# Ledger of designs, part 29: VHH binders against ATP-dependent (S)-NAD(P)H-hydrate dehydratase

Target 1, 310 residues: ATP-dependent (S)-NAD(P)H-hydrate dehydratase, of Phaeodactylum tricornutum (b7fxe8)
Amino acid sequence: MKTWNDGKTIAIERCVLPLDASLHKGSSGRVGVLGGSARYTGAPYYAAMASLQAGADLAFVFCAQEATLPIKSYSPELMVAPVYSASDFDPVRLVDDMVNEIGDMLPKLHCLVVGPGLGRCPLVMKAVARVLELARSQQLHLVLDADALYMMSLPVYRSSLKGYDRLVLTPNVVEYQRLFPKSEDNNGESMEDASDEELAAATIVRKGAEDRIIVDQRQVMSCGEEGGLKRSGGIGDVLAGTLGTFTSWHAILLDREAVSTEDLPLSCWTACCAVKRATKRAFDDKRRAMTAPDVLHHLGQALDEMTRED
Key: E = the ipSAE of ESMFold2; O = the ipSAE of OpenDDE; V2 = 0.75 times the mean of E and O plus 0.25 times the DockQ between their complexes.

## First folded at step 9 (VHH; framework vhh_7b2m_4)

Design r8 (from m1 with W103Y Y104W; at its last look DockQ between E and O 0.01; V2 from the best seeds 0.00; counts 0 for: pae E 11.9 > 2, placed apart)
Fold by OpenDDE, look of step 9:
Structure r8 (fold): chain B 310 residues (1-310), chain A 123 residues (1-123)
Amino acid sequence: as target 1 above (310 residues)
Amino acid sequence: EVQLVESGGGLVQAGGSLRLSCAASGFTFSRYSVGWYRQAPGKQRVVVASISSGGYTKYSNSVKGRFTISRDNAKNTVYLQMNSLKPEDTAVYYCAADEYPLYWSDEGSYDYWGQGTQVTVSS
């Protein structure tokens, strides 16, 4: 089975933003995370922090008012912005304020990660839908995870990103089946002839023991890197954030005409390799005591080892 | 023993068609992406088309709309339908297999290669 070393050369060339002493703050990636509710504060933190540890310069968290203080308390490195209040159920005010607040920041971002700790409040989903439309109109790269994937499983929202090729989805096996109920689980041995017109342009990272990269419901590659034996909560969030960074780098490189949109799956694959290596290191270190912070702790080191020239 | 065997090459006039086949054996074919490469005289080997293990296809700009790559896992075979052939398509065509999509140009990165088949397009 192929590992990082087998694809290292092309991945570094096509997916990794070079370090340059002439770079200014923000030039190595500005990642936004739309998530965090009164109930969930850890998920957006893990995603945002992962983006920084992966090499982004700036990480923004757009969350509920109730989640702001907790997330700020987790780390001073994150720029946390309240965009709605969980106790405010005025439909017009909540949606408009949320869209306006996030909308003002979208032009400053290279990627928006949506879903970690977002919850499933219908009003919030309505606002998020408008944000996604706005993001698409600006050709912003998107990574959807967790509750955003649930949102995409709903008929009313599924078509909102039809044909959008700067889109990454990160479903687990169950979430994938929910998104594509007619699709068989592709173990790499079956070819599906059916296409999904609404999400065909998206790059899908199907998470599992072996992460699979899927385009138009067809597997294009898989991650052969070994991870940990423990599946702790938050690892998916770490992957979402890491994807945020690599997607940001893709955006930057695309703007430089250094890469193509066809390279996005490879960027995703690279991110998967990084997170798997980080989890392996974390597991080797703490074994059954491993949690998401341990993965975060090892993420930077894993990436350094992956990207350093011999 | 792992083998990739190309067939279907030959001489054809401009505007004509050929269908290449690549028969694979000795490995789990269904898990591999397969690509067609070509090398013209005095030129570097370049990717023409690829098909992933799941059936996702990619084409070089030079052949888009003219060539179609497909696979039959039951037969362990990949096909390249070449239509509207041009003299510029003249080359030795190679079949390659790898667990990953054929993004990279480094020949050393691929697991398996065929011996190649000559395609000649006359004016």
Scores: ipSAE 0.035, ipTM 0.516, lowest interface PAE 3.2, mean pLDDT 90
Fold by ESMFold2, look of step 9:
Structure r8 (fold): chain B 310 residues (1-310), chain A 123 residues (1-123)
Amino acid sequence: as target 1 above (310 residues)
Amino acid sequence: EVQLVESGGGLVQAGGSLRLSCAASGFTFSRYSVGWYRQAPGKQRVVVASISSGGYTKYSNSVKGRFTISRDNAKNTVYLQMNSLKPEDTAVYYCAADEYPLYWSDEGSYDYWGQGTQVTVSS
């Protein structure tokens, strides 16, 4: 399937949570975003707001203390919780404190998006790795982007998610090659020491002009919707957050026995279509001036048009 | 949904101990985070300690090492053991609860509050 109209009927049936079913707060998706550091506050905001604009009821941001005020000032809609402090850094307690802060919330989420603005502090990454293990033990759906993808390129962290199929990775072409060095697209070379099998169960959204949906090293679908001619780093964060909502809806529908685990790639494809269409609208409006907030502005409208019956 | 009743307050001499209880009525109390707050005469209400639904505790710097918060989910009760009491601990102590507190120390994160119990520490 290349465009939304090619897959609209099955995607609405299996991936879109009906509006009337969300009569209670939190019943239309609870998305957590683990990201944001003293220096990088915009990325987690874009991801969390995209989740809300795509239809989630609640979006939580678990970030550095120093990112709390900036992110809350961008929008009062977000539930922002500090989980460590860069300026009051305690290397003895940081890992346990972060795990405790985030771990109490994991059972209350449908999806955890990890990576936007996270940074690469080794001790924070150690804490995040423990959070990922805890999330897996509870069968929580994960969307990994940005610095979380960097973590998955490191063997020490990669192995903890071996075989996990409630996992979405969102690499661009360069990040994909780093994650899957044995792939046939790896410049024709095969490296025997690389273990592409560890993440073979994950749904891979390989971002590009067409977004490719890959499972077990095979493309199972692609999104060829027209986007804009301008690339913005924040659009990736918008996609990660939109994926957060659609994986949350997948988790809800899975729990209701309305869909199967094999439908997660279609949920990811649907999110890609939504972001591409929102980007196209934003680009047509703003051209060279387009930024990620413009895409956010159009996201709800694009999704509403995509899901209309009449 | 949740009703909170504090008990265990009273008059004690400096260096003494008290144990406060917060009894809750609610179906899923184990999913709630609970905080103890206090309000001294003429001052604003401030956080003392909190315990998350998973049992993780936090304390204000003024009470660390002297106060211990704990919970008994079978009895729907949270306790605050207060040891080595000082005159500056004199306040009305409030129990507060919420399922999704945004900030552990921000009273605005808690929607349910008790009526308070007076603790008075004499010199």
Scores: ipSAE 0.000, ipTM 0.386, lowest interface PAE 11.9, mean pLDDT 86
ESMFold2 (binder alone), look of step 9: mean pLDDT 82; pTM 0.831

## First folded at step 10 (VHH; framework vhh_7b2m_4)

Design s1 (from m1 with Y104F; at its last look DockQ between E and O 0.01; V2 from the best seeds 0.00; counts 0 for: pae E 11.1 > 2, placed apart)
Fold by OpenDDE, look of step 10:
Parts: structure tokens; C-alpha cells; sequence
Structure s1 (fold): chain B 310 residues (1-310), chain A 123 residues (1-123)
């Protein structure tokens, strides 16, 4: 199976934004994370922090008011913006305010990660749907994870991103089956599956022991990097955030006409390699005591080793 | 020993059809993406079509609508159905296999290459 070293040269060339001291702050990636509710505060933190550790310059967290203080307390490096309150019982106001608040920031982002700790409140989902529409209209790169994947499994929202090719989905096995109930788990062997027109343009990172990259319900590549033996909570969030950075870099490089949309799967693959390596390092360090913060701790070093030129 | 063996090439008249085959051995075929390349006299080798391990296909613009790439994992074989052949399609056709994605033009990234089969399209 192909590992990072097998694709290092081309991945660095097409997926990694070069370091440049002459660049202004934010030029190496501005990542937004839409998530965090009264109940969930860790997931959006892991995603946002992962984006920074991966090499983005700025990370924004759009979350419930109730999640703001907790997330800010985790790290001062995150820009945390309350965009709604769970105590707000006016549905129209809640949705409009949320959409407006986030909408104002979308033009400043290279990628929006949606889903970590988002919850499944119908009003929030309604607002998120409008945000996604705005994001699409602006050709913003999107990474959907967790509750956003659930949202995409709902008929009312599934078509919202039809044909959108700057879209990354990060389902696990269960989430994949939910998104594609008529399809077998794509292990790269079947050619008989019907295409899903609604999500065919998306790049799917099918998470697992072996992360698989899928386009149009066909496996196109897989990550051969070894991870840890422990599966801990939050690693998916770390991957989502890392993907946020790499998709941001893709957006930047795309804007420079240095790459094409076809390179997006490689960016995703690279992100997977990074997280697997980080996880391996974390596991080697703490073994059974490994948790998501340990993976975060090792993410920067892993990427540095991956991208350093000999 | 890893082998890729192309077959099916030959002489055909313009407008005709050929079906190329690439038989693979010595590795786990189902895990590999396969691409067809061609090299015309005096020209660089270029990608014609590719098929991922999962069956995702891509074609060069010059062959879209005319060529079809497919694979049979049970037979460890990849096919290139070439219809409506043109003199410009004259080249040595190579099959290449790699676990890495076929998105890219870097021919050096492929793990395995066949010896090629000659396709000649007469006017």
C-alpha cells in the first residue's frame, strides 16, 4: 500500500503551501469551523486547533453562545464567535442572525469546516443549510463532518450541494452507509454501483483503519500510513481540522492557478497521512493513555517531517 | 514477478475499432489503479485513460466518447475499447499500474509498466 513517501514529491508540490516570511497573516490559510453547541465544545476545538497545528494562520470557530467561553478557555489562539443562542426561542431571528453573522465572515475564509459539535437542532440545521448555500455561491471550500454528515443524509438538505466540487465529506463506516444506503462500502473492488448525482462531485474521505478517498462512489486512493492501535474520540475532529488546512491550501493554490480541482483528493490523502502519522506518534508516546490532545500535540511535528525538504 | 502484458494492438483502418488488453500478474491487482498511455513517433508519452482501484474512470479529451477503459479483477485484466479510430491515434500503447491515484501526469509515479503494443490506424 502506498505511503506518504510514495507520494511525497507530488503531494508537496501540489498540496502543501510553501512557507514564506514575506506573506501577511492569514495568507497561509484561514479556516472556519462551524460547530459547537451547549452540549458539545470539544469537537470544534479539536478541529480548529488541528487546522492551526497543520499550518493554517487563522482559525475561526462559529458556535453557540453557550459554547463560547468553554472554547475560548481551551486556547487563546482561536477566534471564537457566538452565532446563536440556545436560549433564543425566536426561530426567525435565530436563523437570520446565525446566517448573517457567519455570512459576513465567509468571504474571509479559505475553507469552512462544518459539523464538529454542531448538534442536530432543526433550527440550527436550517441556518446551516443557508450558510452552505452562501458558501457555495462564493465557491468556498467545504469540509463536512459529524452532524453535518447527518444533515446531508436528510432528503431536504442532501441536494443543497449537488454538483459542488469543492466539497469534502468525512464519513466513517456508519455515516457512509447512511449517506449511501444503496451502496456497499466501497472498498475499491466494485464497479457496479450507481452514481449518486447529488454528491458525485464531492470528495469523500471514508475514515477507518485505512482511510479511503472516494469520488463518485469510486475509490481513487487510500492512505497506507500506519496510525495508532487505539481509536480515541476526537481524532475525527483532528482530521476534519487538518483537512480544513489542506483544503484551504488547495483553495489558495487553485486561486493561483497552480493546481486544479482534480488535486483535491490528493490534498485529502495528504491530510489523512498527516493525521495517521500524528496518531502513530501519539500512540507510541502514550500508548493506551492516548487521547485527541496527544494527536494534536504531534500533528505539527508529523507535518514538519513530511514536508521538510532534504 | 510482476508483469503487465499488453495485447490487442494491430493495424486498423480509420473508423475501425480495436480492443486492447493488459494482463497483470505478480501483484494484488484489485488494489491498483491502471492507466493506458500512448506514445506516438517523435512525441511524448501521454495518458489516454485511467481507471482507479474502485473503477473511477478518466479520459483525455482527445479520446473522450471514443475510448472506454474497463477492468476485470477476476481476470486481472484492464481493457481499452477503442472505437472510431483515427490516424492520430497511431502510437505504442502502454498500460501502467500503481496504487497511487491516476490524477497526475507524472508517469514516473507508476510502479509497473508494460512493454507496449503497437496500434496503427491507416487513412
Amino acid sequence: as target 1 above (310 residues)
Amino acid sequence: EVQLVESGGGLVQAGGSLRLSCAASGFTFSRYSVGWYRQAPGKQRVVVASISSGGYTKYSNSVKGRFTISRDNAKNTVYLQMNSLKPEDTAVYYCAADEYPLWFSDEGSYDYWGQGTQVTVSS
Scores: ipSAE 0.287, ipTM 0.710, lowest interface PAE 1.9, mean pLDDT 91
Fold by ESMFold2, look of step 10:
Structure s1 (fold): chain B 310 residues (1-310), chain A 123 residues (1-123)
Amino acid sequence: as target 1 above (310 residues)
Amino acid sequence: EVQLVESGGGLVQAGGSLRLSCAASGFTFSRYSVGWYRQAPGKQRVVVASISSGGYTKYSNSVKGRFTISRDNAKNTVYLQMNSLKPEDTAVYYCAADEYPLWFSDEGSYDYWGQGTQVTVSS
């Protein structure tokens, strides 16, 4: 089981973007979060804010119109853009309108995090699927969580990401079993055309007491860092946003030819370590009173400790 | 120096039309989203319409079907065609620009704002 001290030299070398330069706004990571609906506004906030606290320069939230004021009220640091309106619903235009609004922004992002608070409205899922296809065509790194993982459990949406290796999925154990079920025929043989082949190139972060990093159905590493004894709502969203930042840094380093595509799992492992250590700090401080904002508060300090030279 | 300059305002009778222009200089205009806002005396500034860098348009419910926003990137200009004007459309109209996705709400904190042009619709 791997802790930060076991891998810090390699992780700092291959996964951490140095602080020493920013030539323009957004040079150290531009993370988009596609999520947030009339009912669910907190999850996209936690993801986007975690991206900033982990070190991204810019975090954007692409959400329902009805979620914009609540999310902006949580923190004015976030760039919140409505991409559809639940109250002004046009089934014919919704898909094209969302795609056009987000599509102008996709070339300006390093990573798109999809799912937190997205909801499961069929028309919204159809529009999001078009956004995912467009993001893939531009080789944009994707982190899928929450309702986007539900989308990937549906064959109509999953097949468009077949073979995509700039893809991170973040299931808990139940979501993982839904995404990668074992199936057998009446003779005990595995069914052909199982869904797990379609997502084999993705990096899977299976969340738990130990976070497992899985590629092609094989665990390649795990994060055994001590977290807290309390499970708080929103910590999964904090991890998704932190993954957004480390995946963005991976994309930047990949573009500089400083790392290879095989380093994405290590970037994900590093993000898991950061969130576990931030959670440990927050839990030691708050105990039973710990909530996701406490983890956010400690995220920068945990990362500074992890990456400080000594 | 980045500048946005509105023009085309004036006095018009109810039911009439006006076309506002927002001329931009000092930046790469084609990368920017542009919004039109308006502020009646003693009231807060509210969004009217926006157009993304890729040409996608949005409208407030109070102007939908009556106003049309458009852009001409070769001329670095955004237009607001205002038809079927009503006395409640009387306001100072401002254009605003931001490189990132527009905030389509009454809260608009954009990088750049124009000085405004007065539109007065008489009953």
Scores: ipSAE 0.000, ipTM 0.346, lowest interface PAE 11.1, mean pLDDT 84
ESMFold2 (binder alone), look of step 10: mean pLDDT 82; pTM 0.834

Design s2 (from m1 with V34M Y104F; at its last look DockQ between E and O 0.01; V2 from the best seeds 0.00; counts 0 for: pae E 7.2 > 2, placed apart)
Fold by OpenDDE, look of step 10:
Structure s2 (fold): chain B 310 residues (1-310), chain A 123 residues (1-123)
Amino acid sequence: as target 1 above (310 residues)
Amino acid sequence: EVQLVESGGGLVQAGGSLRLSCAASGFTFSRYSMGWYRQAPGKQRVVVASISSGGYTKYSNSVKGRFTISRDNAKNTVYLQMNSLKPEDTAVYYCAADEYPLWFSDEGSYDYWGQGTQVTVSS
């Protein structure tokens, strides 16, 4: 199976933003993470930190007020913004405030990661839907994970991003089946006769032992990098955040007309390789004791090794 | 031993059609992306069309709408249907296979190549 080294040259050329000391802060990627609730604070942290460790300059976390202090306590490197409160029972106010607050920040982002620790509150989902619409209107790159994938499985929200080609979905096997109930898991060997019109333009990172990149319900590539033998919680969040950085870089490079939209799957593939390598390193280090923070710890080194020129 | 054997090339008049075939052996065909490349005299080899292991197809702008790439995993064969051929399509056409998707035109990364088949389009 192909590994990073097999695609290294083209991936570095098309997916990795060059280091430049002359660049202003934020020029190497501004990643937003929309997630974090009173109940879930770790997931958005892992995603946001992963984006920074992967090489983004700035990471913003849009979360519930109740999640703000916990997330800030995890790291001072994150810009954490409360955008709603679980104690707010005014639906109109909650939704409008959330949309407005996040909406004001969208133009400053290169990518918005949605879903880590978001929860499944209907009011929050309504607000997120509007945010996604705004993001789309601004041609912002989106990475949807976790609860955002659940949201996309709902008929009322599924069509919101129809035809949007700056969209990355990161489903596991179960989430993939939920998103595509009429389709078998694409193993890359069979051609699907039916296309999903609503999500056909999205790049799907189907997570698993082997991460698969799918476009229009067809596997276009897969990650052959070896990960750890342990699959710990939070690794998906790390991947989501890492994808945030690479999609951010794609956005920047796209704006420079250095790449095309067709390169987005390769960016995703590269991110997968990075996370797998990081996970492998983490596992080799701590074995059965490996957790998501260990993967985060090794992510920067993994990427450095991947991108260094011999 | 891995083999890619192209066939179907020949001389055709402008506006005509050809169907190229590439028969693969020696590897798990269904796991590989397949592609067609062509090299005109004095020019660099360029990608014409690619098809992923999952059936995702891509075409160069020069052939889009005229050429169709397809695969038959049961026969370990990839095809290139070429319609509305032009003199500019004259080249040696090569079949390529790679586990890495043929997303880009980096020919140096491909695992396997055929010997090529000549396609000549007369005006």
Scores: ipSAE 0.038, ipTM 0.523, lowest interface PAE 3.0, mean pLDDT 90
Fold by ESMFold2, look of step 10:
Structure s2 (fold): chain B 310 residues (1-310), chain A 123 residues (1-123)
Amino acid sequence: as target 1 above (310 residues)
Amino acid sequence: EVQLVESGGGLVQAGGSLRLSCAASGFTFSRYSMGWYRQAPGKQRVVVASISSGGYTKYSNSVKGRFTISRDNAKNTVYLQMNSLKPEDTAVYYCAADEYPLWFSDEGSYDYWGQGTQVTVSS
């Protein structure tokens, strides 16, 4: 499957929640974004807004205190909660405080997206690692991007997610090579390495001109939808947030016993198609002027076009 | 119909203590985060303390170390133990509940509010 039309019927059946099925607030997806630091506030915003624009009911942002005002000022639609302060944190209590702040919300989420704008402060990374362990213990679906992928390149953090199959990683080509050093064997179709066994159960979205969906070191599908000719900062964050929504829908459908764990890669493929189509629409509209907000603007319409019944 | 009913307010001298209670009904109490807010005469309502559904507590800097929030899920009640009271603690105290609370950054977003109980601390 290379384009949306190739997989449309099965993807709609197995990956898309019906628009009118929601009865209560939060029934159609509750996505948390753990990210945002004193330096980087836009990335978590793009991820969280993309989750809403893709159809999630609620998006929460767990960020540095210094990021809360900027992110809230971008849009009041997001539920933004500071979980540490970069300029005023207590090094002795930071890890426990972050874990307590975020941990209360984990049972109320369908998916946690980790990484956009997170930064690489060592104490913050230790706290995030503890949050990931707690999320796994509750079988919460995870989407890891950006600085969370850096964390997965470190052995101490990588081992905590060994064998976890409710896990989506979203590396670009460079990040993928660091996570899976043997990944370019056999024309990029297969990879083998003993170190890759830890994350073999994860669904890997290797981003590029074509997005490749990889499970157990093997490409199982790809998204070849046209996305436009301009690279824009923040489109990766839009994809991470869109994956948050489709992964949340997957979790809901799993709970209803309507799908199986083997359908997660198709959910990820569907999200890739949505973002590529939204990017194409934004590019056709703006050309060289396109930026990530343009992609966000088109995301809902692209998804509606993709999921219309004929 | 959701109800939050505060009690335990009153007059007390500086240095004294009071225990506020908030009896809740009309929702699944154990799934909700609870908070206490206060409004001094002529001022905006501000957060005092909160307790999550999982029991995690937070306090404003002005009350940390003096006030303790707690909950009893069997009685659908949240409490605020106020020790070492100061005249600046004089306010109407409100109980609040929200299933998806934002912590201290967004005081007006709670789903449900009580009618308030007056606390007056004399010098």
Scores: ipSAE 0.119, ipTM 0.600, lowest interface PAE 7.2, mean pLDDT 87
ESMFold2 (binder alone), look of step 10: mean pLDDT 85; pTM 0.865

Design s3 (from m1 with W103R Y104F; at its last look DockQ between E and O 0.01; V2 from the best seeds 0.00; counts 0 for: pae E 11.3 > 2, placed apart)
Fold by ESMFold2, look of step 10:
Structure s3 (fold): chain B 310 residues (1-310), chain A 123 residues (1-123)
Amino acid sequence: as target 1 above (310 residues)
Amino acid sequence: EVQLVESGGGLVQAGGSLRLSCAASGFTFSRYSVGWYRQAPGKQRVVVASISSGGYTKYSNSVKGRFTISRDNAKNTVYLQMNSLKPEDTAVYYCAADEYPLRFSDEGSYDYWGQGTQVTVSS
């Protein structure tokens, strides 16, 4: 399935929650974003806002204390909570503080998006890795982007997610090569040692002009929807947040026994289509002036048009 | 019907102790974080202590070391043990429950609030 029209019927059936006025607060997706540091506050904002614009009921941002005021100032719609403080540095307490601040929220989420603006401080990565292990133990869906993908290139963190099939990674081409270096040696050839047992069950969204959906080193779908001609900072964060919503809907449908875990790639493909179509709309409107907020503005309309029955 | 009912308030001498209870009904208590707040006459309502659904506790600086919050999910009850009470602790004490608490906000939007129980500490 290369364009939305090719997969529309099955994607609506298996990936889209219908609107329903009888639902209570949080019934249509609760997305957490773990990211944001003193220096990088925009990325988690774009991811969390994209989750809301794609249709999630609630979006939480779990960030550094130093990032809370900037992110809250960007939008009152987000539920922003600090999970560590860089200015009150305590190496051993940072891990426990993050686990404590997030820990009671994990079972209340449908998806945790990790990485946007997280930074690469080794201590923060150690704390995040413990959060990822806890999230896995509760079968929470994970979307890893940006600095969380860097974490997965490190063997100690990668091994904790071995075999996890509620896991989405969103590398661009360069990040993909770092995550799967043996795939570079498999240029159109089958190599005996190219398999990656640790991440074989994960759904990989390899971003590009066409987004490729890959499971166990095999492309299972691609999104060839037309985007825009301008690359704007933050569109990757918009995709991560949109994936947060669609994986949340997948988790809800999975709990209802309406789908199986093998439908997660289709949910990811649907999110890619939505973001490409929103980007195309934003580019047609703004051309060289397009920025990530323009894509956010068009995301809801793009999804509405995609999901209507005609 | 959702209810939070505080009990255990009263008049106590400075240096004394009280134990407040907050009994909950009408919702899935184990999923909720619970906070104790207090409002002194003429002042804003402020957080005193909180306990997450997973049992993680936090305290305001003015009560840390003197107050202990705990929960019993089997009884749908949260307790606030208040020791070494001071006249400054005189207030109406409220319990509040929220499934999605935000720790950096003050009282924020909580899903449910109790009616309050008076604590008066005499000199």
Scores: ipSAE 0.000, ipTM 0.388, lowest interface PAE 11.3, mean pLDDT 85
Fold by OpenDDE, look of step 10:
Structure s3 (fold): chain B 310 residues (1-310), chain A 123 residues (1-123)
Amino acid sequence: as target 1 above (310 residues)
Amino acid sequence: EVQLVESGGGLVQAGGSLRLSCAASGFTFSRYSVGWYRQAPGKQRVVVASISSGGYTKYSNSVKGRFTISRDNAKNTVYLQMNSLKPEDTAVYYCAADEYPLRFSDEGSYDYWGQGTQVTVSS
């Protein structure tokens, strides 16, 4: 299987933002995470922290008011903003406030990760849909995971990002099948005869033992890096956050005309490699006791090793 | 032994068409991304088109709409259909195969390369 070392040169060139001490804060990536509810606080934390550990300068968390204090308590490194309250379900007020609050921050972001711990409240989904529209209008990079993938499976929301090529989806096998019926065989292999116009422009990171990068329902590459033998909760969130950083870097490099939109899959692949390596390290360290924080702990080191020049 | 053998090149008039073939042997072709590169006299080798193991295709801007890359895994062959050829398309065309993620650069580092086939487009 092809590993990171097989593509290191091109990946570093096209996907990794160079370190520069002269740069101002935020220049190496500003990642937003839209997620976190009264019920779910860990997922958005893992995503946001992963983005920082991967090398982003700033991580913003847009969450329910009820999730704010818990998330802030997990780490002082995150900028946490309440954007709605679970106790206030006035449809007009909740949606407008949420959209306005997040909307004001979108121009400051390089990428918005949507979905970790978001929940499936219809009013929140309605607001998120409007946020996604705004983000698209601003050509903001998007990473959709977890409940955002569920949202995209709904007919009312699926078309909202049609043709958008700065979009990354991170489904597992079940989520992929839900999003793209008849797109995979029983072995998870992409089918050439399947088409979906709604999300054809998106880059799909199909998660699994082997992460696959799919565009227009065709596999373009796969990650051959070895991960851990344990599948723990939160690793998907770590990947989502890591993708947030790499997509941010892609956005920055794109703006510099250093890369093209066609390089986005490679950025995603690189992120997958990083998370797999981090997971492997975490597993080697703690074995059956490994959890998501251990993966986070090893993410920076993994990336450092990946990107160091010999 | 791994081999990539290009064929189909030759002399053609501007506006004409050619179909290049690259026959692969010695490795599991279906697992590899394959691409066509070209090198004009005095110029660097550049990517023309690529196709992933899953069938995803990419094209350089200079050939979009004119060239089509395809593959037949049963025959271990990749094709480049070249239509509306221009003098600027004159080059040695190389096929390459790589199991690594699909790269689209001026000169990718592929696992395997062919010897090339000459394409000459006259005015």
Scores: ipSAE 0.033, ipTM 0.389, lowest interface PAE 4.6, mean pLDDT 89
ESMFold2 (binder alone), look of step 10: mean pLDDT 83; pTM 0.853

